VH-VL binders against E3 SUMO-protein ligase pli1 (pli1). Designs and how they scored, part 13

Target 1, 154 residues: E3 SUMO-protein ligase pli1 (pli1), of Schizosaccharomyces pombe (o94451r108to261)
Amino acid sequence: YSRPFAPVVHSRIRFRKSPFYDILEQFNAPFVVPACVGTRNTISFSFHVTPPALSKLLNDPKQYRVYLFSTPSETIGFGNCLMEFPTPQMELRINNQVAHANYRRLKGKPGTTNPADITDLVSKYAGPPGNNVVIYYMNSTKSYSVVVCFVKVY

## First folded at step 23 (VH-VL)

Design c5 (from c1 with light chain N35D)
Fold by ESMFold2 at other seeds, fold request of step 24:
Structure c5 (fold): chain C 154 residues (1-154), chain A 121 residues (1-121), chain B 113 residues (1-113)
Amino acid sequence: as target 1 above (154 residues)
Amino acid sequence: EVQLVQSGAEVKKPGESLRISCKGSGYTFTNYWMHWVRQATGQGLEWMGNINPDSGSTNFDEKFKNRVTITADKSTSTAYMELSSLRSEDTAVYYCARELYEDSYGTFDSWGQGTTVTVSS
Amino acid sequence: EIVLTQSPATLSLSPGERATLSCKSSQSVLYSYNDKNYLTWYQQKPGQAPRLLIYWAKKRESGVPSRFSGSGSGTDFTFTISSLEAEDAATYYCQQYYWYPYTFGQGTKVEIK
């Protein structure tokens, strides 16, 4: 039984610390990607890069990045969440452009999946419309929660 | 544990240059933007500019743009602010301030003790 | 640049009274997409550097007593000391961090009479 109890509700996902980046800010409430077996599904949501984060991103775009994270929804209230995409059979689009990431899980090596670096697809000069995320996927056996975060890379 | 220690008070003449140091300790110096804020006697606070100590990127208030230089030395965990062509209205206490690392960047969670600078003939 | 105007300039009150300070911004500092106001309150006691009290207009920094609070949104902000203590005698500044240059209000001096 994987559902969190009612009184444990988080808006921010606490991922396991990485030696390669620090998560500085989460831009969206966790967006649920429902389980989907034997069929195709599409989800979409938006996020906005905050004004202070945008200033840092424009100053130092090699150091400050925008990453998309995913983790099983059942784990989001408990910390040390592991980065895991819903399924290898997915396509991620940011502002109608395909993002390239490794969606594969490594059997026996939890926490080795990298978040998607979507920085180059994120609007940096557009006004307030924000950024559109679309995920096309199939064969996700669990529900996943997806967030876009501002990070500093080492 | 986090400390910002600034260089000592200075007396300057108009036309000279001012250089203040700010040494950070108790944290990862290169992770936090460093800001310079001054306060003339009996006046409010005035933001001058900042630096990313890791990259060297800077931003300045336009009123100081051609007079202020902000640098950082990663090896000594020290930021510097230089203000040239000093005038009597540059008499102030100068602070370095560290901005928050997560979420609410642009607010200052640690401040140096201040450096009193007097510009007079 | 975003101009912050504080009022009153000076507020003289007795211990135990409620202090209410205003900060008005020339432009909105609310980012509507996250519902956060990029407005900070500092306390500066005589001879000391400023101390961070409140950020995001309403969020108390850790270790800050609960008698300090912030409210407001967009362009109009209020800082409140619910029951004034002698140690609260200080000048209070608002600061915006929405866009460069970062700017401060001119300050409100709170005196204990």
Scores: ipSAE 0.726, ipTM 0.876, lowest interface PAE 1.4, mean pLDDT 89
Fold by ESMFold2, fold request of step 24:
Structure c5 (fold): chain C 154 residues (1-154), chain A 121 residues (1-121), chain B 113 residues (1-113)
Amino acid sequence: as target 1 above (154 residues)
Amino acid sequence: EVQLVQSGAEVKKPGESLRISCKGSGYTFTNYWMHWVRQATGQGLEWMGNINPDSGSTNFDEKFKNRVTITADKSTSTAYMELSSLRSEDTAVYYCARELYEDSYGTFDSWGQGTTVTVSS
Amino acid sequence: EIVLTQSPATLSLSPGERATLSCKSSQSVLYSYNDKNYLTWYQQKPGQAPRLLIYWAKKRESGVPSRFSGSGSGTDFTFTISSLEAEDAATYYCQQYYWYPYTFGQGTKVEIK
């Protein structure tokens, strides 16, 4: 989304604040997971942990974590975005390893879905070995925007 | 307002040790890494090391690793830097500096007033 | 260790003139995957601690006047004061925060004639 001669706009998703963590940095431009009704779909993208974030992660891995967030794409410009995955029956892989997170939302209770903690699956080296994200999903009625963020947990 | 208040100026002899305090106020002390940077008279700035005051984790420039100790007391919101086996080359102004919390961490958005240390025989 | 070299050592200019300061890094401080340069500019007036002006090479800190700007990428960086004011007399330092140890340039002293 960024260009040398234009300001970066709406590249950062503003999620509703949590008492359990602070979002310190977003590692990727929001990646769109398209709606997919009556069929299966697979998307993939890459992200890289920045050198300063990696230093903090290696120093204090209990306090600093890497979380994957998702929210409906049409909401990303408004702030106070709620955590919501495309479908509870999706599979998330980070660097070809399955992430075991709870993707279910509770009916009538927006914002009850937690981001996925993928820290233990993320490469602990800066440079060319990036991190590969693959999402297998079906029957997502909305388009979702996905970001991976560096967080401090409490 | 964010403030970092350092202990007062010191005059030392070679071979002695130095201990400087840096008290932070106006912010959540444990959220921000604290750094120590020195500046000899007429010279540039030299990074010495840092601490995560929440965990106690530290990093040091190798030039100081055997002589510098950095600690923090989160109950008093105070960081400390000790430098042992002082030499005349350690004569400098010593600063504490607070790192940004989000995005561009590694830059220093608040600095202490500096502590002038003179090492002479 | 990443070495930062600033030039000129001293710059003596009149009010209203454009000041242009250079900082060259011995290694790239660009992280190509996010297109960010891990370079910061500080202002230090005599007897004072440094003040943060610009981070990511180009992003002004809140409350910094718009006459201050940064540009460049990789190893070559420029700091500009578009119209020099008397209060801008100071020494300006670049700093990299790509890897430990963090390092600073030796400074460029800006004087008002």
Scores: ipSAE 0.721, ipTM 0.871, lowest interface PAE 1.4, mean pLDDT 89

